# VHH binders against q2ydc9, part 4

Target 1, 344 residues: q2ydc9
Amino acid sequence: MASESAGPAELGFVEAAPSWRLRSEQFPSKVGGRPAWLSAAGLPGPPELACPLCGRPMAFLLQVYAPLPGRADAFHRCLFLFCCRTPPCCCGLRVFRNQLPRQNDFYSYEPPSEDPPSETGESVYLHLKSGAHLCRVCGCSGPKRCSRCHKAHYCSKEHQSLDWRLGHKQACAQTDNLDNIVPDHNFLFPEFEIVIETEDEIMPEVVERDDESEIIGTMGEAHEEELESMAKHESKEDRIFRKFKTKISLEPEQILRYGRGIAPLWISGENTPKEKDIPDCPCGAKRLFEFQVMPQLLNYLKADRLGRSVDWGVLAIFTCAESCKLGIGYTEEFVWKQDITDAA

## First folded at step 1 (VHH)

Design k5 (framework vhh_rezetamig_d1)
Fold by ESMFold2-Fast, scan of step 1:
Formats: C-alpha cells, sequence, structure tokens
Structure k5 (fold): chain B 344 residues (1-344), chain A 125 residues (1-125)
C-alpha cells in the first residue's frame, strides 16, 4: 500500500554489460539470457516453469534484486519473472521469489568486487554448487540427462530435441567440445543489465488537474452548462491513459517501475485487478504490489515477429506482504497482465 | 474419468499422528503437468492448503504446518499419502486430496481440476 512506501518509485533501464557482471555472485537485476539464480538449492522444477496455457517451457524474462533492509532473512532477495515464448500462445506468466540471509552456503559475507574477475569469458555455467544441473537450452533446472554422453542436461523433451537439432548430436560424439560450445537456440531473450534510478517528482502545478480544479472553483452559476460540457470532454479512460503517458514521457526508456507497497500505474481503466483477483499468500498474509514491467521492454526482446508474439500493456507483480520463507526454495508469487485495448 | 479417493481413520487421539492415503484411478500420478496435494476445511472456516508433491518426490508444505507434515508418493500403487504429527482439536477438519494444475499462475488450491469427496477427521479423546 502507498502508506508502506518509503518514497517515489524507482525506475529500471536496460544497459549493455559484460557477462561477468550478470553472474549470480554480482546479485544482478537483468533482462533475458538465463536466470542468475540466487539460492543454488530448491530451484523451481519443470512443471513450475511450464506455461499454464500450452504446457511448454517458459523463457526467462527478467529478475529484480530487491533486498529488504530491515529483514535478516531477506538480506539477499530476488524476483524471477518467466513468460511463454511459444508463438501459438505467448500468454503464460509466472514469477518466483527467493531470499537468503547474509550468512549462507552460497555467497561470501562481504560484498562482491566491482573489479573484473580473473575469468571474464563468455562461459555458460550449467552446474550449481548444490549439485543441481541446469538445462543446456534455458538454464533452468535440468533433471533429464542425455542418455548417450551423460553430460548434457535438460528441463524437458522439447529442449533436449531443440539442442539435438542445433548441434548436440554432433557435439555428443565429441565429448571434449561439449563444455565449451553452447549454440544459440533462439529461445532466450537478449541479455541486458537493469540499472535502477529514482523517479523525479513532478510538481502538481504542471498537471491538467490543477487547471480543471481552478475552472471548477471559479465557474459559478453563470458557467454551469459550459462546465458540464467540459467535464464530459475527457473520459475516465482518457484520463488514466494520459496519466500513464505523462509518467512515461518523463523517462521514455523505463522498462520497469519498482515500489513495494505503492499503487501500480495502469495503461487503461480496463482489465485492472480487484482485491479479490489478487490471492493471499499461502502463509496467510496478503499480497502487495512490488513492481511492474512497462511496454517499453518489448522493444528490446525481438518481439515484433510475424504471427503471435509476447505483448502486454503492463505486467504487475504482487508479492507476500510478509515476504515469508517457505524453506530453502523459490516461492511462487502473483503476476497480473493488463493488455492494451484495441481502438484506443 | 479421473477419480481421487481418501482413506484413513475418521477419529484420531490428541498428540498422535493423522495418516491419510489418496488412491488415484483413471489417470497416472507419473504426470509432468500436475502436483498431487492435500487441502482441509475446518468447520466454519475456509479451505487451507496443507501441501503438495510432484511424482519425483519434490514436496512443498504450508509453512504453518511444515514441522508436522509429511507427504509421500508411491507411483507403483498410484497413491500419495499425508502424515500430520502431534494433532490437536484444531486439526479437526474435512480433508481432501486433490490434483493441482500446477501450470497456472496463482495458488495451487485455486487450480485443482479434481478433488476427492473428502473425509472428516475428528481429533478427540
Amino acid sequence: as target 1 above (344 residues)
Amino acid sequence: QLQLQESGPGLVKPSETLSLTCTVSGGSISSTSYYWGWIRQPPGKGLEWIGHIYYSGSTYYNPSLENRVTISVDTSKNQFSLKLSSVTAADTAVYYCARLYSDTSGYPWEHFDYRGQGTLVTVSS
């Protein structure tokens, strides 16, 4: 809720970054590529990462590193958003939260170095400290093993088949090349760092509402008909869209807005969630808004293909108000998709 | 065609372990698309999710119950089971086994395709 917010929204922007800055040890916020998992244990399984509408593996969309300063159990905290990229569907969405205390089994107690490590190569790491193997295509949990080489792992038959066609059949016969060569499967989104900046405050005096309030206050009885006509000129829908456009115009390259407990910024008055549409956490706590993905992100995702592609007006992510811990693993949270209405 | 049936004692003494089994017929538990779980409804209250299991043995439990709950699966018998230890009068409820369509956004108990008829478990001396 707004009363729980400490200030204005933080805005996310995409920026090119060297691959080493996007590794798990750097605690990145990022778009695309493979997930930079936080906990190396308790990863979501293949059924948790299957599209709810078509059943195929979802693609990693983005992650936001969002620790809670007052919480020892959320010293490291990250949200992971997945979406369906299969053209007949492209509609499924799922989001997961993971958190760790400062003292944990995976990361140093001290903050990460800002200097490049000795190894800065474009290496893909598909085996975690926990012993978990990651899918060679998507970087999600890969319990399925190649029966021939026993070195390649996959989340699904679909990704095993995809990798086989695009190079693994040849590489499987030459086991010395497997660890060094991962082809472009055209499944992952392009990879970027998300850089966070605080939203600049806009003075109320420059918004249209100030002008309308002044008109209403000074019209009096003589201008009542004119006031009524003016009030009908702009619909509620038009006002919502204008507010959205105004906020976007201040920073047109924003791909996300972060503000735990604030009100979401909607592109229209249609298809907004009611309180009953947002389920409570299994722990019993209510969910509250945490961040939203803006339509500007679509420009970076190669989403303009012929046929069905990923599309949205706004994606709003809601998380447990208590940021509860369901053991070591990743907790599923709630995402609401607001589509763009045609003819607007 | 799919049918889920709960079985187990209807009366459990305080401090003992409640044990229920769900028998699945008309479908296989060894499915990649579904979780299998337990939900309960105490008298005069809403549904409470207890936990669910994937056929591989991966389990997820309600944090309010996690220290007392164990769910297990036996794919050879097409069954899954619930054990709830150290029961009290507060555990008196109708217990349902359910197939959870894990392929949807949101909570598992809002996406159950099928559930059993339910079995009343009373915790009394």
Scores: ipSAE 0.000, ipTM 0.113, lowest interface PAE 20.7, mean pLDDT 77

Design k6 (framework vhh_podentamig1)
Fold by ESMFold2-Fast, scan of step 1:
Structure k6 (fold): chain B 344 residues (1-344), chain A 123 residues (1-123)
Amino acid sequence: as target 1 above (344 residues)
Amino acid sequence: EVQLVESGGGLVQPGRSLTLSCAASGFTFSSYAYGWYRQAPGKQRELVAAISSGSTLYADSVKGRFTISRDNAKNSIYLQMNSLRPEDTALYYCAAYTSDLPYWGKESNYDYWGQGTQVTVSS
């Protein structure tokens, strides 16, 4: 099924939210913290959540709740993005899609209440009713069990060692509050709700045409072939960057742009994916663009700290064009990173 | 050739004000975002304030005391420092980011740096 881009993009912004609003049953779009998993079964395992470059556990970056209208098998649908937060690497990225029909084993058929629940506490829930246990540090699948208490679960020995050092060694004998009392491991990103707004389609188009005319006028008057080729190349790069800057300047706080099947907004003409760079879905369908993460998000992640940390110009997420139904499990999709300058 | 030249540093008493200026040349000024960084002896360099065409960013330690501004007609960036404290003593650097976009805190993303201007706050 072919998708056409005809509408404006939806823009994502971060806002502080009470913890209850970011729980799985609220179907949140959110940044940071632990994943608010959709399906309670079929979670990606530790190998799928290890950085492909350094092998260390990745940190949860964000999730976007993105149901597909008219698709009964995608009534609930969510995309989960992970990134490596371990210096000197900080380069690995993975994204997973999960979807459920309205009638499922995990959630009520009726929409969630907008009223606060009677219990609004900051308790961390580290086990799912499906029988799955979550890592006490990161909230991802935790098949490793503490040999002493048999209560704490971990995705990796690295997170087990981190938790042991930061308090579990003392708390191991006091299992009554183990799932409710979790120290700050300085591993998770700060947590925010993502709120979606529609981009103004009319104004960006007008500004883009004006910028393009200016670039062409200043660059197109070169007389010699070498100067004309140089001017043409620089004019294209200037046009791409001006278009990007124009789209950002209208809403500087945008941390993502959502538009399934539209063209991605690139920060430059460098390190953009070719069709061959975007793998097809295992189901045989091509992938199409779904959303991108903007550099503005880095300001909220404490990623603007001195030294090596996560970095990007744009992260572009591509998903199966058919949004294929692969049971209740999580399907790995494709993410492309474009940096502000240079290849890589 | 891109150049950033800082001025306005000096010795001031606690509680007083000082204005730093950074003059930029050799490029289209409005195409860049700018930051002020500082480095005290034996400490790492840290972001103080940053400015793009659309927004500003301040370190928590200076928020409400310092104001960053830009003058595109004069190709200049300013840091107005009020209620100065001894812990503000540092070498202050002006820096330019290749794009007029948010994400200004990462030192390695700044392409051009000035030579620095010394600010000393003591009695």
Scores: ipSAE 0.011, ipTM 0.365, lowest interface PAE 9.5, mean pLDDT 78

Design k7 (framework vhh_8k46_1)
Fold by ESMFold2-Fast, scan of step 1:
Structure k7 (fold): chain B 344 residues (1-344), chain A 126 residues (1-126)
Amino acid sequence: as target 1 above (344 residues)
Amino acid sequence: AVQLQASGGGFVQPGGSLRLSCAASGFTFSSYAMGWFRQAPGKEREFVSAISSSGGSTYYADSVKGRFTISRDNSKNTVYLQMNSLRAEDTATYYCAKAQYGSSWYTLPSEDYDYWGQGTQVTVSS
């Protein structure tokens, strides 16, 4: 008896991509690796990227490039999601929004070329156009400098110690090689491009009225008993999970669903947010749903040994309804985690 | 300078077909979504159809869905609107427009289109 209103939904899928396509100048949507920051200024600092529960640095999970039509100040707009990877915790989440007008200090007015750049250059660049230094481990703001070489930067003592253990101790003594070699710290998630496609409408099969269905109609009592049996055994919880499974079965590889202002697709009726659970933006506007991360993403993260510490049913991201610009930097938004609870 | 030249309009009887073309220049055509809009006598300009930068995604107004098909040829810098089963209510001047955004935003409202063509008149008689 309840219908959910939905706007046009876009589905996200992961694909392998060359590194140049995942750089900031290409305005990527991507999973894992280091963030492809939008603005080179106003980056979240180490305190903003520390897990609110355990205090350890969070790992970059994904970003979605989501320009807002009708808003000159949101011509470029990107959402950045971070999660805690520390096994005793693994539940901290933070999301940030950044937006720029078309005319800005960082990017060309014209769209980027689809052709590979002539320069293959350095595959990892740990300094932004603003002069900001990035952490050698995670690619987030790195204000802490190595006391010996003064060339390596870090977000935290934890990442400095991790890098030292895994190779910087030797590289620090050989400073001429530092810029060319960044070890795998086993901290970053595997890197993929997110490709967006519109959710296809399922056209029901056209059935002629004069066929077998009319003959079966004389057996209405049997069909009514079957329908009654189905309704009798269908709980609200089972109905919600069935709906979720049905939507996933249409495109089982979907790792996200994007639809600003539509209703989220929940995995269960448990631990869903009420309006009061979603804090208003500091600007005074309410927040609305923007996108959700599907459990399918975990399969790509779990394929790598590093991804096995995190889990979720759905992550739902809510952003300022006005997409406000309260400053020149990255604005923290709201994320809700729904776990699968009907398996208890 | 950005230029959009719409053509292919004309007179047609109800049930007939027309193919509109929009030739684009002055920008990287393959990087932007394109749209078709129309304005009938005495009415506001309304959305008809849009296509993503790659051509992989399309969107149609309910009034034309199933009858019109939008397509593009990025090698020729041209967007097309194939109009079938035309009705008297399809009579309008048709405009092609360049979106401010690429592939993910092909369902943009008119204010998010930054350049517009001159228009081509479609008249469905009787």
Scores: ipSAE 0.000, ipTM 0.162, lowest interface PAE 16.4, mean pLDDT 77

Design k8 (framework vhh_8k46_1)
Fold by ESMFold2-Fast, scan of step 1:
Structure k8 (fold): chain B 344 residues (1-344), chain A 126 residues (1-126)
Amino acid sequence: as target 1 above (344 residues)
Amino acid sequence: AVQLQASGGGFVQPGGSLRLSCAASGRTFSNYAMGWFRQAPGKEREFVSAISWSGGSTYYADSVKGRFTISRDNSKNTVYLQMNSLRAEDTATYYCAAGYSLTPSEYFKSADYDYWGQGTQVTVSS
């Protein structure tokens, strides 16, 4: 990774937003809810969105809109991260990349309006311009059709059963306003916009303290002795943890850090990926770091609603260095999970 | 945001025992180091005890070592402070605090903790 040639990292923060700002036409970066798919064709199928560990449907976690300047084939580009929410598993992770040229079959050549559209309703859209049907529970590809009404679609029998119990049984006889009668299935994460800001705007480029003894400023003599003892025995892990803490301390609400090709910021020296742990892209190119999800995101999720909570130190997303286009649609990339460890 | 609620305080005689609890929001509790601080009337807030995010490391002020035990249950989103052999000098309002990504030296500094509970009063008197 060419960290010396990379620009400053961009930081992501969550904000509440009206539903219209989180639609596909606005090219959002967002947390939770249903995916705001980029291409309306070539969506990942149910097998691709099943947890690699337990086989159950994964929940949409977030997407990052990350176009590549100077690349005509990546004028629109978005990364979609999914995680398992099914106890006792809650460990599976998958990430997909989609990209489109400026001239495409789905979106206007001109940029979207920043003003609210004429209709800002809270309606759930479960049918794409391509004619593809989306699952009523998760908003992913829904090839399975309700055998009674033929109007409701699902990715899996599991989601069909969940929807039946929570509302579709009563709504199945009605074909009018079916999309507006979608219950809360307690499967989706809470929905927020991700707002991106550069580190140059938020963090000082140079911080050098003139107080060499700041670390021993203390609350009392016994406390001071304890801090001195700890400072003398600072380990490599303590230094890595301190570096991590320092980098995020000025903006503790950051839920992601974006910097294609920079070095990831690790919370620990343990369980970091080696080169051999990062698979090459099927196109033959190496993968490089693109962004990481910070543990602060967990504060905004209702992960505890499912009994066993999802948890991580950092999630690091690696993508094809060439940002290749193999086939039509969504390309699977690589995610590495580093769990939190104690400084020792 | 993490919300903390301390409870379990009360009136005890010297030599008695009390167990304090600090209930936290469930979303990111396991990511936070937890600390207990106390403040007696007319004195500054002082460190009592701390526990790392995993429970693998515990820290105690010299004045409470051997008498107090800190523990956490991440499945219940709760931190406990078991206080044995209580002395009149232990009389104070006890506050629980949550700190994100603390290094060992930061466990002792109240300023490095991000979230604080409302406190629970402990009175040790005959």
Scores: ipSAE 0.000, ipTM 0.199, lowest interface PAE 17.2, mean pLDDT 78

Design k9 (framework vhh_7b18_3)
Fold by ESMFold2-Fast, scan of step 1:
Structure k9 (fold): chain B 344 residues (1-344), chain A 124 residues (1-124)
Amino acid sequence: as target 1 above (344 residues)
Amino acid sequence: QVQLVETGGGLVQPGGSLRLSCAASGFTFSSYAMGWARQVPGKGLEWVSYIYSGGSTEYQDSVKGRFTISRDNAKSTVYLQMNSLKPEDTAVYYCATLKYSGSYFPETRDFDYWGQGTQVTVSS
């Protein structure tokens, strides 16, 4: 199948950050909250952001800022992952890619300031530079307008009803305060910055003889018979899980592994995608692995006390190998969910 | 739905042996790692042993060399053979499916507990 690059992956970790660092102009990688959209035009519409399994609006899970060096059309590039948070389902997933050249209609040619802006408050911005309106609940495209005040926008009747019940009914009569009062709808995930660091790993030393299974670090005083018995009787599944555990043990807090074109790290040999399971890009190019979400992220996501919550072993994101620009907007890519409980 | 039913507990003298069984149903047993955890009187839950889908095993240091975990995929059953039992092994033993949560070695919080447990008492 090809020589596998054993190059280091980039690892993602969550950190608390002030809200201004997570705005679109800072090109963040982040978990939760509302999407920090890259292009202000061509946003996915409500049908594209509906759960493929239950049809209800999905919640924003995370985004990864992943520009491609040397590609003028991908100077800015970001991947946006959404998941179903509706308790009867909680299984649907969608991922979108957006990219921009350095000279574009939305952002300065020069890099963003590292100094805090004069306004560092927790203000929610529901109107984009393109004139697009965002849903007051989820921050996704909101074409539905409140018929009474004409100032609140929503992606769906479900989110309009949720907001109405939790605050908008009172605020609708006081339109001057609309932009200042956004209730907690208990729909968004907690918000964190994703900080990326390179995986620091010393390559295993191997003996001159090409022993595929014999990677020796330090011998110590281990018994040969015991080690041979363990290695000889270890199944492929046990080896896969041991490899997974070893990679995680070096940095247990990793919530994400990024490595465009490397091999994914699977938690088991079960429910892994075959080539036929990964659709080609509409442009005709194959898709390749770009990043995966680790189960550690689940520890940072708010779950309903007695309700069903989102769950996964690994989420693997595959993107167009050519990182094509088919249109002016957001291109849907492919996400594969590997569960550790296939039949429960 | 998913069920785990533990059997085989009882009263035994120090130095004796017991074999616990866990009958699983409602899921593809052969695809899951399985384990045993115990609740010792006066302590919280502690993991005892687990066996991966392919048969590799791990043991808590206090039971290594005395306990043996095994599985029979055709019967959807996991076993815990307990030899050289000590009074400190007295506990309610639970069968669980291993759920990896980001820990290098799974702890009790990394298991999904679906069984009712079986009482093991080691006393003269």
Scores: ipSAE 0.000, ipTM 0.161, lowest interface PAE 20.6, mean pLDDT 76

Design m1 (framework vhh_8k46_1)
Fold by ESMFold2-Fast, scan of step 1:
Structure m1 (fold): chain B 344 residues (1-344), chain A 124 residues (1-124)
Amino acid sequence: as target 1 above (344 residues)
Amino acid sequence: AVQLQASGGGFVQPGGSLRLSCAASGFTFSDYAMGWFRQAPGKEREFVSAISGSGGSTYYADSVKGRFTISRDNSKNTVYLQMNSLRAEDTATYYCAADEYPPELIDSGEYDYWGQGTQVTVSS
């Protein structure tokens, strides 16, 4: 793989969007809801989507559409991040990469239409063209089916039981086809589109000077003890946190920073990964930083079932430097969690 | 049609015992969790106890725990509630209810990708 130059970061923001724009054929970057899977084949199975700490099914958190220019095998490329929502755990994380060439079995060679389709109100599609069935609760692989109706598919007994209580029980013995409308299981995160903007483009000189003036004004109101502290030698921790705050203050609504091969922005000097902490790809290549999730995202998730332990300072995602196509579909990558407090 | 017939109620003095029975018909009894609920005049329906289809798991409201025992006989399609150390606050109409367990999960891939069998024909 060629060395990549360090460019400006791209910032991600959440925006409400109609459901049709977040479908797989639109190649979305999105938060919450069900995954908009890229390849319809080779989906991670229930064991790969189970929390590595508690074994419970994880919830889809977000996906980033991140193709690699000049790579024929990565014309379409997407990263899928999952997190545990089960109290008291709520700590497990997994990330998967999938990529496709421009000519493939799932999508048109031509770019997707910008116009709404005639069927903008299609509720949920739980059977992929590959023949794969999706869980009625989470939209992840559902290789098990109800033994009574043979129509409802699930990743786990936990999700079958949840769906059973919320409506499947009454429909299970009926001769009618399963309804395409799925109840709210209170398991999925709220759904939003992620809109990507270049950091340099959204921070014009006038806005940056206003932010600096505001910071200086706040500092001018500091108490005597704070002024004395500010006059002393700045510690490494103070420099790291100041840099983080400065980058956030310019665009406080940023939920994501994308920059393949760029250095991550850390909230503190504590619990940062060393080279040895980042495992190599099974293909033999090293991993490099690709994107990070900012704490601001937590404000948009609005807990329907989130415990207080579902929290992070920064989630940093590292991917294969060669962006290899290992195996038959979805390749597990590496995520590092930096918490705001070590006691969380 | 599903039928649930509760019986065994009556007058008893405080500290006494009573055994309720619920006879079920019209469904596969062992596939259903069975529960007891009660309702006193002017109050909402209250959960009392539940038992899994196999009888391996039992659940009790805090107000009855240690005094009431739920059991079932799947050969007779009947669930029972043994009520001991009865108190004035246990006075209510008692209802039995059936709640279907989620059916077993089976591998959908084995059925979706099922191979062709071989036929054997025997004629006279």
Scores: ipSAE 0.075, ipTM 0.514, lowest interface PAE 4.3, mean pLDDT 78

Design m10 (framework vhh_7b18_3)
Fold by ESMFold2-Fast, scan of step 1:
Structure m10 (fold): chain B 344 residues (1-344), chain A 123 residues (1-123)
Amino acid sequence: as target 1 above (344 residues)
Amino acid sequence: QVQLVETGGGLVQPGGSLRLSCAASGFTFSSYAMGWARQVPGKGLEWVSYIYSGGDTEYQDSVKGRFTISRDNAKSTVYLQMNSLKPEDTAVYYCAKETPYEPTLEPSGFDYWGQGTQVTVSS
């Protein structure tokens, strides 16, 4: 460990997985479904999970399991990204960080079993070890309960009403099987595991050098002079987009790029954040880049199921440089959205 | 025997404040959500505010930031604090108890209603 530099980027890909592998005790990185919460205590409440633009409950988009080596307080560490799915808005975004030491109240000191547990059923467990109840629709904190059965819990009246119309009205009297009867509310994104691979392993150093190398020299030859003339007419914007497309073209299925402290890969030179646009952590530390969501993810979300769908060029997630322990539970971090329309 | 009795209505100038109270009896108050709805002249009955048994609240967009709903389970009473009142807030205000059989913010989501209290905002 002679270098203080961040390592190469890691690429995330989606894969189908059985539901038991995406439960909290497996420490998953995943897209869609309900959040696999890390700490069972200190969950963000309904106000913190409301869209900052329209106030409606947000949908869980993805989580990345990202422990910090050498940090006893970040032995388990996970980032949770939420987005608004309510037309006409569909623009709000929030991201939360949670971390735990190896010795904690929720998980075994030993690594999780790779063998299937005895309970591999399709049951949705909406009650956490802390005693917290989760919303039957979204799996976020659900302090609001059904006044008839007192067993179903919700984050909002909107989700309570949605569940009532789609199944709970008929199932309300069957409280013994309530958590085993959860309909598709058409609110959650499709669920996938995120598998991480190193960019160096997928894209060897020679290919990265070719991407960044100068192809056109300053030689006085006619052919090289013509190519040099072409390069001189290439805008900064064209170069940024070309670099982006080249990085994507080698692994077009990449849905995220992870590299804490590395520079983000932008789709354009427009609407990139300046230092002033990235707020400091409440602990006083600066935020640094941690990961970005690529436009390829949109193809897996069935976002077209809504009249207006979620859309982005790149989502860049910035986290506290110190990964602080400010407060207890889930700490809100910062997300920057760069749209493909910003390139026009 | 379920009864909801509203008080606190009256005449107020634009920009003024009123506090409505609803005294509930005949049911386990702490187990049910409570709401306020209003009948605006020239419009139908519209929902205004909602408070869950656990204390969480919801508001119609037109009153958000100006109205505050609260409850006192020991007194079996729900309140609506109305600030920065506008002429368009002029209406008969009804206290309502949620029905467990249709949990919605529409009028069908309530099974018992009070008699109503008149709020008039005029210069």
Scores: ipSAE 0.045, ipTM 0.542, lowest interface PAE 5.7, mean pLDDT 82

Design m11 (framework vhh_7n9e_1)
Fold by ESMFold2-Fast, scan of step 1:
Structure m11 (fold): chain B 344 residues (1-344), chain A 126 residues (1-126)
Amino acid sequence: as target 1 above (344 residues)
Amino acid sequence: DVQLVESGGGLVQAGGSLRLSCAASGFTFDDYAMYWGRQAPGKGREWVSGISWNSGSIAYASSVKGRFTISRDNAKNTLYLQMNNLKPEDTALYYCAKDSSEPDLTPYSGYYFDYWGQGTQVTVSS
């Protein structure tokens, strides 16, 4: 189902940014920290944000602001990716889509200002205008409440216990200070802005065409099990990995490649999804490729520094082809993980 | 009544292979992530591998990565663990486990899941 690109990919890069630029009203693409939720209503609940493999609360990994031109119902549109950060697992993944029309209950009709607001402090926003309370640890929906103070909210018993140990036990007796005192729980990833640039504006056209002409035959065979090739498997893998390295080497700091409906860039021919492996949207539409997360992102997460951590070759995100609106809330989409195996 | 019944264990020589099976009943198997854990003699329970409901996400402990392969057959309500290149250090009672899915429950032994089965013994000689 995923065809070759309709255009060049857009590349994502991380940059340090002041905290105010990463707030929801700035419609950021960002890595780490707490989610900058789009809709203040209909947030995914704790069951939807639990790791499908270990059941523990997942950590926010990144979000991509990706509106659809010409779609009134997708004037604001954002994808939110979560991953398990709990050793020994660290492998569960979930992705959610939310979209809003230009006229909505949460944001101004006019575009956001590029000038700093009057309040630029590092305040943590744990209560949304919708009345939703956010977990003090992760910033996801927090329906659980501290029975003593009724002011601290949590997504899970685990995060309630973590916060209690690291500060809330003392802060619970001082309820007036709770909103201003949030300790570092060592749960969130480091926070960065994602800046998008088009690949066509970065890379020479001649080099791109040379890569494609060299690899076309092996890429076609990688998706067909029925086709018996006379080329050795190792040679095919070498060509696929060479293409991957060539694309990365031209912009080694790329942490993300975005291209709705294009073909993903795989690190190897192993563990790539077939059409049947990609579930249809609950609305009945097929899913198509939207973006992928590159291994370079791992360097910014400090994941490789602390024992067992998150790891991937490529994460490929697939979304509803119709970008349907099944309700006001967040719609779960599909993520495929390809490990770096056989390409190390 | 959730039931998990492991089988396929036995005595095998170092370098050998075994395939474990876990027959699940009492719940909708294809709605849950499934896990393999083990308990070696004199040690606590250790997580080995996990697989999501649709096989889209798979994870392994570092000690078994590259040697063990987890898989599931949702039509048969069965979880599998293919174990290759077995080592004496792999000697343990192997358990099948279901995702707890309840945020108010604390999973067993820090491995984040409920409903451990009776286990199947794997003994690797020499």
Scores: ipSAE 0.000, ipTM 0.139, lowest interface PAE 16.9, mean pLDDT 77

